# VHH binders against Octanoyl-[GcvH]:protein N-octanoyltransferase (lipL), part 5

Target 1, 288 residues: Octanoyl-[GcvH]:protein N-octanoyltransferase (lipL), of Kyrpidia tusciae (d5wvb5)
Amino acid sequence: MKQVEWDDTLWSRWPTWRLVVEEQPGTIEEKIARDQAMGRRVAAGGPPTFRLWVNDPCLVVSRRDIVQGLRRGGDPPREVDGLPIRVRSSGGTAVPHGPGVLQFSLVVPRMDRVGMEEVYRTLCRPVEAVLGQRGWRAEFGRVAGSFCDGAHNLVVNGRKIAGTSQSWKGGLAVPGSRNRGYILAHGTLWVRVDPEQAADWLNDFYEQTIGERPIRARASTSLHLLPGGEGVDVRQVIAETANVLESAMGPQVKLERVRALTDEEISWGREGASETDPRRVAYGVDRP

## First folded at step 24 (VHH)

Design a11 (from y2 with Y105W)
Fold by ESMFold2, last read:
Structure a11 (fold): chain B 288 residues (1-288), chain A 119 residues (1-119)
Amino acid sequence: as target 1 above (288 residues)
Amino acid sequence: QVQLQESGGGLVQAGGSLRLSCAASGFTFDDYWMHWYRQAPGKEREFVATIYSGGDTRYADSVKGRFTISRDNAKNTVYLQMNSLKPEDTAVYYCVVEWETDKVWFDYWGQGTQVTVSS
């Protein structure tokens, strides 16, 4: 894929986007909750937003992961192998967060006549483009045994490099919404991750919750393991992704680049951080 | 598109009971989650109860032991049996459905039904 097209994405749908290259401090759970805070602002009339960020080490699992484990009894695990476990609102399965893992998030207003596929293309096109500049062809695909598997993950040379998921929230679910709510999509790109270690973490979680070890280390890879990727780091990928967006949009779409979400969004993230607790899904309230 | 219609609300004296129903249509997935939320005047919407596709239930502390959520999958209908009602239960009650497809979670909300509990 020599040229990357943007015409099949939502990038031209609005004249202005906010690009957040996040440097704001926060706890693991606060940083996760900022995606929903971003959605709340967009639902209230704020500009569509793309966020590039990195979390401290943890595993992030879906609500379905937690619910499936309830049949086995006992409390949902709070950590595995020293990694805290947190829950996200989107679909899919467990993914690692950490300094070698780039998180990229997209929020747009929820609207009719937009499909999940268009949203996934919009989310992933900047990453696809930056990988292409490095000579790596990323395509949507499914790889059996990979983390967070599905038809819209990014795959390079038959191995998964990024997992993706979405959460669509109606306006009644979102405080202050001025439209039909928001669509959140986000992805986890493995820049400098050991696939064997990640598979062990993910499998240890599933062993504790559902008694299975479904993740194959060889189903996934990391940018640093690709030919020519030995020196790649997450900060460079962030910078390249921001640059490719600015270049690709040209004068048609203004990217308002910032280093942080608003103070209000940061506050909303702090308020929502407790929603990431696995016991919140299991019991309906968290336990301090 | 997805349609949710709540019914069964009304005026009831404290200590009384009501049964809310929510009929869902416009989707074909059997593996979905159903919830009740409520909103009192001047307050934020709050969680009331959840029933998962496997039948497990969860309740807010304020209603536990008094409210029972149940579902009839053949009719795509969820129920909320509310017993020992208190004036604090006065609110608009919303039915919510959620489901996952292709790693996307969707939610849809009904228009709500009013429950008023007199002292």
Scores: ipSAE 0.721, ipTM 0.855, lowest interface PAE 0.7, mean pLDDT 87
Fold by ESMFold2, look of step 24:
Order: sequence, then C-alpha cells, then structure tokens
Structure a11 (fold): chain B 288 residues (1-288), chain A 119 residues (1-119)
Amino acid sequence: as target 1 above (288 residues)
Amino acid sequence: QVQLQESGGGLVQAGGSLRLSCAASGFTFDDYWMHWYRQAPGKEREFVATIYSGGDTRYADSVKGRFTISRDNAKNTVYLQMNSLKPEDTAVYYCVVEWETDKVWFDYWGQGTQVTVSS
C-alpha cells in the first residue's frame, strides 16, 4: 500500500501539536465557537491544534450565505425543517452537522510564507490517509451542485464527501506583534449522511435566503454509501484518523493527544457562542 | 500587499461629530467587506460597524442611530460618520478589511486613529 506524503504539509513545521479528540459536552453554538477559542489560544502561543469533533443536528452556514439573503429583504432564517441554523467564521457555503458528520479542524499560528493550499493539504491529509486505508482515493476537486463547492473539497469517484473552508484572522503571530493571529481551517466529512435529505435541508435554506435550490443530491456522497462502507461509523473514523496521525509523525514532532480543550478555551467558546447567530451577522445584535 | 490608513481622528466635545476615513490599497479582490472596530484604554477591541460589499450595514448597539458606515468604491475608501459623540466613544478606531477567495476568509487591520471625546 502506498503511504500518503506529508512533506507538502505543515505537520513538520512545529515541534509540538495538540490533537483533540473532543468529548466535552456543549451546546451546538458552543461547539462551533470552540474553533475560534482554539485560534485565540494558538495566536497567544499555544501549540498548533487539530480537533476531531461531532455536533448535534444543525445546519452551519457561512456569513456570506446570510449576507446574500439580506439582498432579498427580511430576517435571516434561524431554522429549516427543525434544524437550527448557525454561522461559522470561515468561507464556503452551508453544510450539515450531526451524529453522522465528522468535523475536523486545524488551527496554526498565522505566519508569513504559508499559503492557503498548503493549509488545505495539512487539514485534509489525515482524512485522505484514512480513506486510502479503506481503498478510497480522495482528491481535491470541484463538483458542480455539491454542498460547499470549491477547488479544495475532497472528492471520491466524482462525488464530494467533504467540504472545507478557512478563516485567516489577525496579523502575523510573531513576537512583538500587536495583533497576533491564527489560521483556522475546517472540514465536514459525510460519514453516514443521506444525500437526498441533506440536499433538501440545504436547498430549503437557500430557497429562503436566495430563492434558489442549487444543491444536487447526486453531487455528493457519504462514506457509508461507498463500496465497502456499509458499516463505517463516525467514532471509528475518528479513532483511525488519530492513529494515522500518531503513526505518521516522526521523532521530531510530538503529538499530544487529549480529549478536552482547556478550561479557558471552553469559557471562550461559551462567550463566543452568540456570534454564531445569523441575526448577529445581519444586524450586529440579536433580534427577536 | 494590503494597506489601510485611518484618518480623521482627534479631540471633539461631547455631542459633536467626527468623520473617520480609511484609505485602502494593495488588494485586487472583488466583493470585500469593511469594518470599524475600536479599543478604549484597558478594554478589549469592540465591534463598531460593518458595511458589506452589497451595501448592507450592521452596527453595535452602543452606536446604532449615531454612527453611519459608508463606502466610496471609486476612491477605495470607507467612512465612519460619528454623531452625538459621548465620552465613552473615546478609543482608538481601527479599519478592518475582509475578503474571500477559494472559501478562505482573510482579514487585515489598519494601524488605528485616536478619537477623544471630552465632557
């Protein structure tokens, strides 16, 4: 079996990484805001962090999704078909969260001479490796009509299985910087998702915001629908991803595996949870 | 390279008005978003206002009805009109730009301009 290459990623750039296999409880919005909380810690000098996590059922949309809806008038939607809608800080378009969907997040200090492509490779390489162990070749690519489409989604056999996005915040994270910043990248991997149901949720959202139903169910797939995937489980994919990272790191890279963010990060996630409200993007404050 | 330069700060009596400008250069991105943030002595940075590329705006509660953000794309400049100023508006005001490419949001912060509102 051909081992994946890691030399075109940032994994060797720092001597210590934190791997979070998250088990801490929280509300939907708190769990989303923890990515920014990790960013705050990394910007302040904490180790670069990779987080594997799962949320309760909701639809997570970009700030641009909300803003586009404002052009039609009316308040942004807060739910579709019983799913709460929450906003993330990164780019892209709407994605589902839920028990069959693996969230994977990467935070590194914002540095000179790092490009967005290198960050996408760093984010996705552990997942590519796990899929490869199961005989599934994932590649970056666009799939018209898929959720969160772009050049750096993961595609298997012409169908999208993961959407990705990034948020680069603040200035360079170097000594003496007034505005030390971070790079956050996320991915949403469909492990056990019904593509028709997901397309309905996503299209219901877009119908309410831009008056269109742009998502084609057949543009995306889920690991459980791939040949040999019938029994895959999100928790197993999490464990395999953690193992792949531990095996791939050489003696120069210490991978500190934990089940929890720090108490301070948890508190910051609680403080930041209100920022996930679509009304804050629209109006700057909550509205009834 | 992105460059943001704020100007128009200064000393103003309570109840007065001031207009901040932010001249932007060095970026070629369509569809950028512009914000104002402020930081008072001893406090954390605070959101003030946003103007989105389509012209929609949002404001913090503390400034709503008193401040107006606007943009002039021909001059590549963003403004913050501040009316009915209060001593608690005293802060360094920062211009911030955001843009998105290939699902990546980038931000960049200016150096800031001081606004001081006397009683």
Scores: ipSAE 0.743, ipTM 0.863, lowest interface PAE 0.7, mean pLDDT 88
Fold by ESMFold2, fold request of step 25:
Structure a11 (fold): chain B 288 residues (1-288), chain A 119 residues (1-119)
Amino acid sequence: as target 1 above (288 residues)
Amino acid sequence: QVQLQESGGGLVQAGGSLRLSCAASGFTFDDYWMHWYRQAPGKEREFVATIYSGGDTRYADSVKGRFTISRDNAKNTVYLQMNSLKPEDTAVYYCVVEWETDKVWFDYWGQGTQVTVSS
């Protein structure tokens, strides 16, 4: 037996997946925390989940970004250039969120015999396929001028178009876990982003935290700047990605497409929203 | 392979002290963040203290001034010195390590050690 076109990914590992094409409103921090809420549900026995979503304008940074800035003293920044700053649980670099940026998230049960590379392939394959349908070959690669550069950014013609990261949480870390916890992987695809403006935001953040301006605008691109991409829209890319997933799944994998997370997950996202505050990483807070 | 070995829990009178230890292996000292969490009977797990790889620390307000997290680089071991203990500190205390590689954050939790503070 051969896997369909997706044989080096985890897509065939479970009989049922949930695909969330998110239409639910929420604050910036609630939308970020919904990734962890999905994780909590998966750890409690819910199906592995893929989420397509868009946030309101903000800058999302890693916990390491905040911690390394503490050495310069002062409070961690909570905004830059009018953009709120929020923290995610995964690694990587600071990235912009906003109407021109597609967020895609994957949550699966944590397992001992799965590597981070399989997870990155699973996260990115739907996007790779959509870009391929438009004539763009996306590959994993490092890009000079990216902060905390890694092997699993998506790259087209030598320029980064999506940043990726992961967070693996053991069962003891997750309230109500009935298995080994969850793996969260998350990607940020630049659909209609001005790379010069984004580099300014990112560098202004790093200048405030570590006194450096490490981001090179030309290291990144956006789909609307690729040949043939002038009219591309985030909603179109969301629809195409959902369709690619539906088409790629064989008869052995049920893909349940929904527009909403459960009420419980929404509630957990509200509970977790405060964890996105940079001051919590820097100073901690009393028990929630 | 990450391994954690916790020790130092036990029964102590209010006002007393205990020192918890967490010996970690399977990674280098430079790459890891270490935390202590606790879970009291009938309560959810709560944050106690963190020591980051660069040595910066943070504490829950309920333990500031009484608890000190530290590390011994030669032994790759993290400690929680608990002074002026109160009955409210009674809990299972968990050692937690986190590390990042290739933009992936991993965690690993110890089995926990019981601390009981009698009146």
Scores: ipSAE 0.734, ipTM 0.858, lowest interface PAE 0.7, mean pLDDT 87
Fold by OpenDDE, look of step 24:
Structure a11 (fold): chain B 288 residues (1-288), chain A 119 residues (1-119)
Amino acid sequence: as target 1 above (288 residues)
Amino acid sequence: QVQLQESGGGLVQAGGSLRLSCAASGFTFDDYWMHWYRQAPGKEREFVATIYSGGDTRYADSVKGRFTISRDNAKNTVYLQMNSLKPEDTAVYYCVVEWETDKVWFDYWGQGTQVTVSS
């Protein structure tokens, strides 16, 4: 019997997963808010979810970025260089979204015996496999000067190609809990991104907020800049990621692949859109 | 492992006072937020008050001037002094801690304590 290929991940922990290969249109705010919407479903007893999606051009900043800006007495900007700035309620720092950036998200119930390392492995394994198939070994590691730097960057040839972060929300997702929670993990893979342009956008943001330009363009790379990757696009990588997931799962794990969101999910995205406003995050009272 | 235990809830008459306590354990971070949230029957959860590890506080408009959030670091306890209570304050009150480590934003919620304000 075929076993789940990735035994060091959470993929085998649940018999059914929802794989969202998102083709649903929406605003940048709605798309960001959809991650949280997925979390609500999972916390309520829905199957864990892996989401592949793409956003329109924007800078997505974290709660940390907002807090850091506020400490220095500045208002968080709503745009930089014509790019809208929106907030995702997660760890880490600012990341660029756009047509050349693959977003991949993981949502699992907040349970005992789940660690952040395991979540990062689960999140990144599909992307690592795709890169591997293309002849590139990606490893976890810090890259000084890279966007949203951390220990769980995916690094190829000493350059960051993907950033990751997590958000743990609520209480344990167990029966009787008044605050059933979830773990949401985020990843961004640069498929077709100009590192120089991205660095400029990010540095402009940081200059406005904290008076620094900490991002180095050379700290990051993009799949299209790797040998053999010149013709790659995000749609291709999405397909490859889905295929890798399907092939890696044993018979005991069912992947329910969906391309369209339910009306309820769409509604959640719309409802949550306002929560991505930097000003609301900075000065608002209610937190999700 | 982080644990939060709320206490101090109960039944009180309008105009009365209660002091809620949240005892935290298993938490060693220097940079964090402690919040009080509440959820009334049939309503969404709402923010009540917050205190940053640096000492800054924030309150919902509905409780400003009546509620005070404070902390005792020696006891690892956060308090919510609630004065001039109103029936509208009836809710389950939750203590919440937020922090970040390794690019993970964490929140943890207590089980809550019931506050009932009678008219």
Scores: ipSAE 0.627, ipTM 0.883, lowest interface PAE 0.4, mean pLDDT 90

Design a11 (from y2 with Y105W)
Fold by ESMFold2, last read:
Structure a11 (fold): chain B 288 residues (1-288), chain A 119 residues (1-119)
Amino acid sequence: as target 1 above (288 residues)
Amino acid sequence: QVQLQESGGGLVQAGGSLRLSCAASGFTFDDYWMHWYRQAPGKEREFVATIYSGGDTRYADSVKGRFTISRDNAKNTVYLQMNSLKPEDTAVYYCVVEWETDKVWFDYWGQGTQVTVSS
């Protein structure tokens, strides 16, 4: 079979990694904040971490999405079409979360000699591999009108399947850290999503914030809509991604697979949940 | 390489004023956000003020009405005018720049400048 290239990623850069296949309960905002909690642990010397997780239905937007809406006045929206709106720390644009959407997160130590392209490759390679095993060739690319468009989205046959983004935090931004901070990268893979419905949610958000409806449903697809994908399920994709990663990490990398973040990380996620509030971005970050 | 140079700190009596400056270099984007944060001894760093690329500003409640953030885009410099200073404003003040490219948010922090407000 054709094998995915791994030596242009960061996977061999550290001898030890943690793979989290998350089964822990939490609120929408707590689950989002756990990515930053992992960052805090990595900044404090914990192993680089890859997290596979699913959120309850919501729309997750960037801080720039909120700030751009300030030009129209009024409070940022808290909800669209019955979906709560929450803010992530990384760049990009709005994405849906929900039971048919797989979230995959990567946290590594921040270093001067690491580029954003290496980080995107590292984040996406496990997903590229599992798609390849199913006969789907994913590549980085732009698709005009797709959700969270950019040069490092995953594209299959000209249609976007996953959006990606990153947040790089310096050590001074991280509580208790005396190292250089962390790099967080996120991906949102559409496993079982109706592109028409998702476009409506995303466009309703942008209509409320900037008065535009920029998302075209046909610019994106979902794994279940690809040839051979009808029966695909998020739980199966999670398991396959974890297995592919374990298989690819030969003897050079110790990969510790766990079902849960540490109690400390869960506590930090609870504390950080308020940072996902659109009002906090709009009015500053000085309120607890 | 991004570089931030804070200046303008020092010792001042309560009720006095200071103007902090932060000169930024080493990036080529003009759509960036600048902030001031501060850290008093034994406390966590806290937000002070933000100025967005379009000129909109935000302030912590504790400084609202007393501090003014502004920017000079031609000089790539942000200022913090600090009036009616109080002893509780004593802290190291950090300049922070944030910007986005290719859906990556970066932050960079300056070395900080000490502000001491004596009673």
Scores: ipSAE 0.681, ipTM 0.841, lowest interface PAE 0.8, mean pLDDT 86
Fold by OpenDDE, fold request of step 25:
Structure a11 (fold): chain B 288 residues (1-288), chain A 119 residues (1-119)
Amino acid sequence: as target 1 above (288 residues)
Amino acid sequence: QVQLQESGGGLVQAGGSLRLSCAASGFTFDDYWMHWYRQAPGKEREFVATIYSGGDTRYADSVKGRFTISRDNAKNTVYLQMNSLKPEDTAVYYCVVEWETDKVWFDYWGQGTQVTVSS
């Protein structure tokens, strides 16, 4: 019987996980908000969930990005260079979404024995495995000048190929808590992304908001730019990620694979779609 | 280990005043927000007020002019002075701290304190 080999992760913490290989259509806002919807379900007692998804072209910024812009007295833009700007709940800074970017999200109950590092490892292990199968070793590391830089970038050949962030929401998901919470982790893997174009979008945003162009195109890479990756597409990587995850879990952890979130979660995503509006985040009733 | 403890809630008549307190411990951040949220029975949570570590404040329109959020850094306590209370202000009031570190956006919620405004 094959056992879970990722001992440094949370995968064995729960006997059942939901794997969402998302095929459900939606607006860019809905798709972003679905992560929070997953969180709501998990906080309410739903199974931990791993979500693979793809978004239409947009720039997804953090609340930090909004706050930084506001400090300069400017209104947060809703678009840059024709690219819609929407806000996610997790930390970090701006990341580009699009057909060449694999989004992978993880939601677990907020528990006292869960650590930030462990969550990042849990999030990234499947993607690392896929990259490994393709002959590339990915490691955590900072990459100066990369988008949404941090200690938990996935780095291949000295270049960032995936960015990660988290959001810890609410209280402990334990009996008696009046505000059961969840941990959301989100990653982006560049599969077919032009680093120059991405850098330009990001820099245009930052120039407009904070008067800087901090992103360096060379700091990041994309799977299609790696040797042997020329013909890769996001669909392939999604399939590989799902397969490697299922293989890694074996019979020890049950992965319930689905093609969509529940109707209720989809509805919550629709309801939460407006919360991705930069102006609403800035001036509305949402948290600053 | 972040901890939040709300206090000061209770029963008050319409037009009355209450002062809520939120004692915070277990965090030392330079950049953070302290919020008050409230949730009335059968209603969704509602933003009430926020104070940024830099001193800026924001209020929901429904409480502007009536509520004041403040902080005492020496006591690590945030306050919500509620004046001219109305029955529609009846709710559980939660203190929330938000901060970011290592690309993790954190919030932490207290257990809440009940505020009841009678007609």
Scores: ipSAE 0.643, ipTM 0.867, lowest interface PAE 0.4, mean pLDDT 92
Fold by OpenDDE, last read:
Structure a11 (fold): chain B 288 residues (1-288), chain A 119 residues (1-119)
Amino acid sequence: as target 1 above (288 residues)
Amino acid sequence: QVQLQESGGGLVQAGGSLRLSCAASGFTFDDYWMHWYRQAPGKEREFVATIYSGGDTRYADSVKGRFTISRDNAKNTVYLQMNSLKPEDTAVYYCVVEWETDKVWFDYWGQGTQVTVSS
């Protein structure tokens, strides 16, 4: 059997993966919380999962963002400019969600000899491939002034086009473990986003919370702004991502493609929705 | 490598007090959270208290006014002072550290210490 060509990733580490091309509706809170629900499932013995999804307009922030605001003596806002603010489980800083942003999440069991870098590569390889097919080379790199800046941004022609983050939860997911855990990696790809508008929303948030406007609109780009990408939409990119992933796996790795998480996972997402409330994160109970 | 060791658990009568300790080693992070969680028999684990490296604290509603989380940086130790203990506080108590590096949010759990409150 032909081996997976992405040999610098984790895709060949497990013989079976779940590919979720999400069609299940939900609130912004539920959709965010579904990543953790997938984590719970994988930690319990479910297959590693790659999720493609889209959220309604909102700003998604991290605990870091909440704490930074609190240090300045302000209550964490629940909205900015009419956009809901919700908290995700992964690291980094604020990212805009909306119909023009592709969300892509990866969950694998927390295992020994897995590196942070390897997880980032695994997460981004499908998206990189899609960008490549469209004639653009994406590379990892920091972009000063970009949203949720870090070493593992996807950068095209000097501009950030995708942000990434991770969360490592619990212990090793091996038989007999009393605290089975998971690794969650999350990315956002700007497909049809106005960088100026996004920057304004983010800067309004940061001005309100920490008294700064650190985001530079020109630090980021969107696929529809690239030459040849004028007519692109998120639905198309989702399909391309799923196709390139299926093609890359070949016969050696099985991809189970589904349109939704299980009913149990969806239920867990509903239960976890309250944990995305910035006020709860700030003043309420921490997540178990 | 991060290491956490809990101690101070035991048997106590209702209304009594215990002080749990969590000795931490192997990390040099500026921004981190130290948490106490607990898990009672047949129940899910639940949040008890947290202290941020900056000094901020939070508590579960069920322990507010009774429990106090604190830290001694010189000893790299986090404490949970538990007063006015109730039978429903009986559980294994876990120390947990959370931190972020390169946009990765990490947690690490101790082995836990048993707290038993008799009526």
Scores: ipSAE 0.625, ipTM 0.859, lowest interface PAE 0.5, mean pLDDT 92
Fold by OpenDDE, fold request of step 25:
Structure a11 (fold): chain B 288 residues (1-288), chain A 119 residues (1-119)
Amino acid sequence: as target 1 above (288 residues)
Amino acid sequence: QVQLQESGGGLVQAGGSLRLSCAASGFTFDDYWMHWYRQAPGKEREFVATIYSGGDTRYADSVKGRFTISRDNAKNTVYLQMNSLKPEDTAVYYCVVEWETDKVWFDYWGQGTQVTVSS
């Protein structure tokens, strides 16, 4: 029997997965909040989910970014250079969203014997495979000066092409738990992004919040800047990712492909949209 | 693995006081947040209080002046002193720890302790 191709991942841990190739429209806030909505569902017993989505132009910052800014005594900005700033639940630092950035999210139940490293591998294998099919080997690695830098960037030829982060929420998703939790992993793949512009946005944000300009444009790259990738768009990459996933799972894992989250999840995303507000995150519900 | 154990809940008359405790284990980070949340029957969970590892505290408006969050580092325990309790304070109170490592934002929730305030 053909095994799941990626044996160092969580893909074989559950017999059924949901693949969301998102076509449902939404605000930037709703789309961000939908990751948490998926988490809520998975924690409640829903199938582990892989989500492919795209957001409108915005700067998505982490809670760390908010806290760091606050330490310097400033209110967190809601926009920079006309770009809306919203907060995600995962760790790391600021990442640009936009039509040229593929968002890929993973949600699994918070269980024992699940490691952070394994989650990152699970998250990134599909994207790595797509890049590989296009002739590019992507590896995990740090890239100094890159946005949301960490050990689990996807790096091509020494430049970051994808960033990743995670959020572990709640308690163990076991029977009887009052606080069933989930693991959310999120990645961004630059498909058609101008590194210079992205760096400027990020640096403007950091200059405003922490008085630094830490981002180097050359630290990152985009798929369209790679040889042979000039005509690539996010739609193509989404399709390729979905196909790679389906192929990789083989007959052992059922991958249910859908075009949208459930109505309930969408509703939860709407409800959670306000939680993406930087000032709400900074000061709590009492200071919207 | 992080573990949180809440205690100190119970039945108290309006105007009374309780002190909740949250004992944390398996946690060694220097930079973290400890929170108290509560959930009343039929209501959503709400923020009550937080204390940062650096000592900063924040409270919900509904509990300001009545509740105090504190920490004993030697015991790895966070406390919630609740004074002037009201029936509307009746809820399950949860201790929550938050921290980040390697771009992973972690939170972990305790099982909660019941607080009941009678009129």
Scores: ipSAE 0.649, ipTM 0.873, lowest interface PAE 0.4, mean pLDDT 92

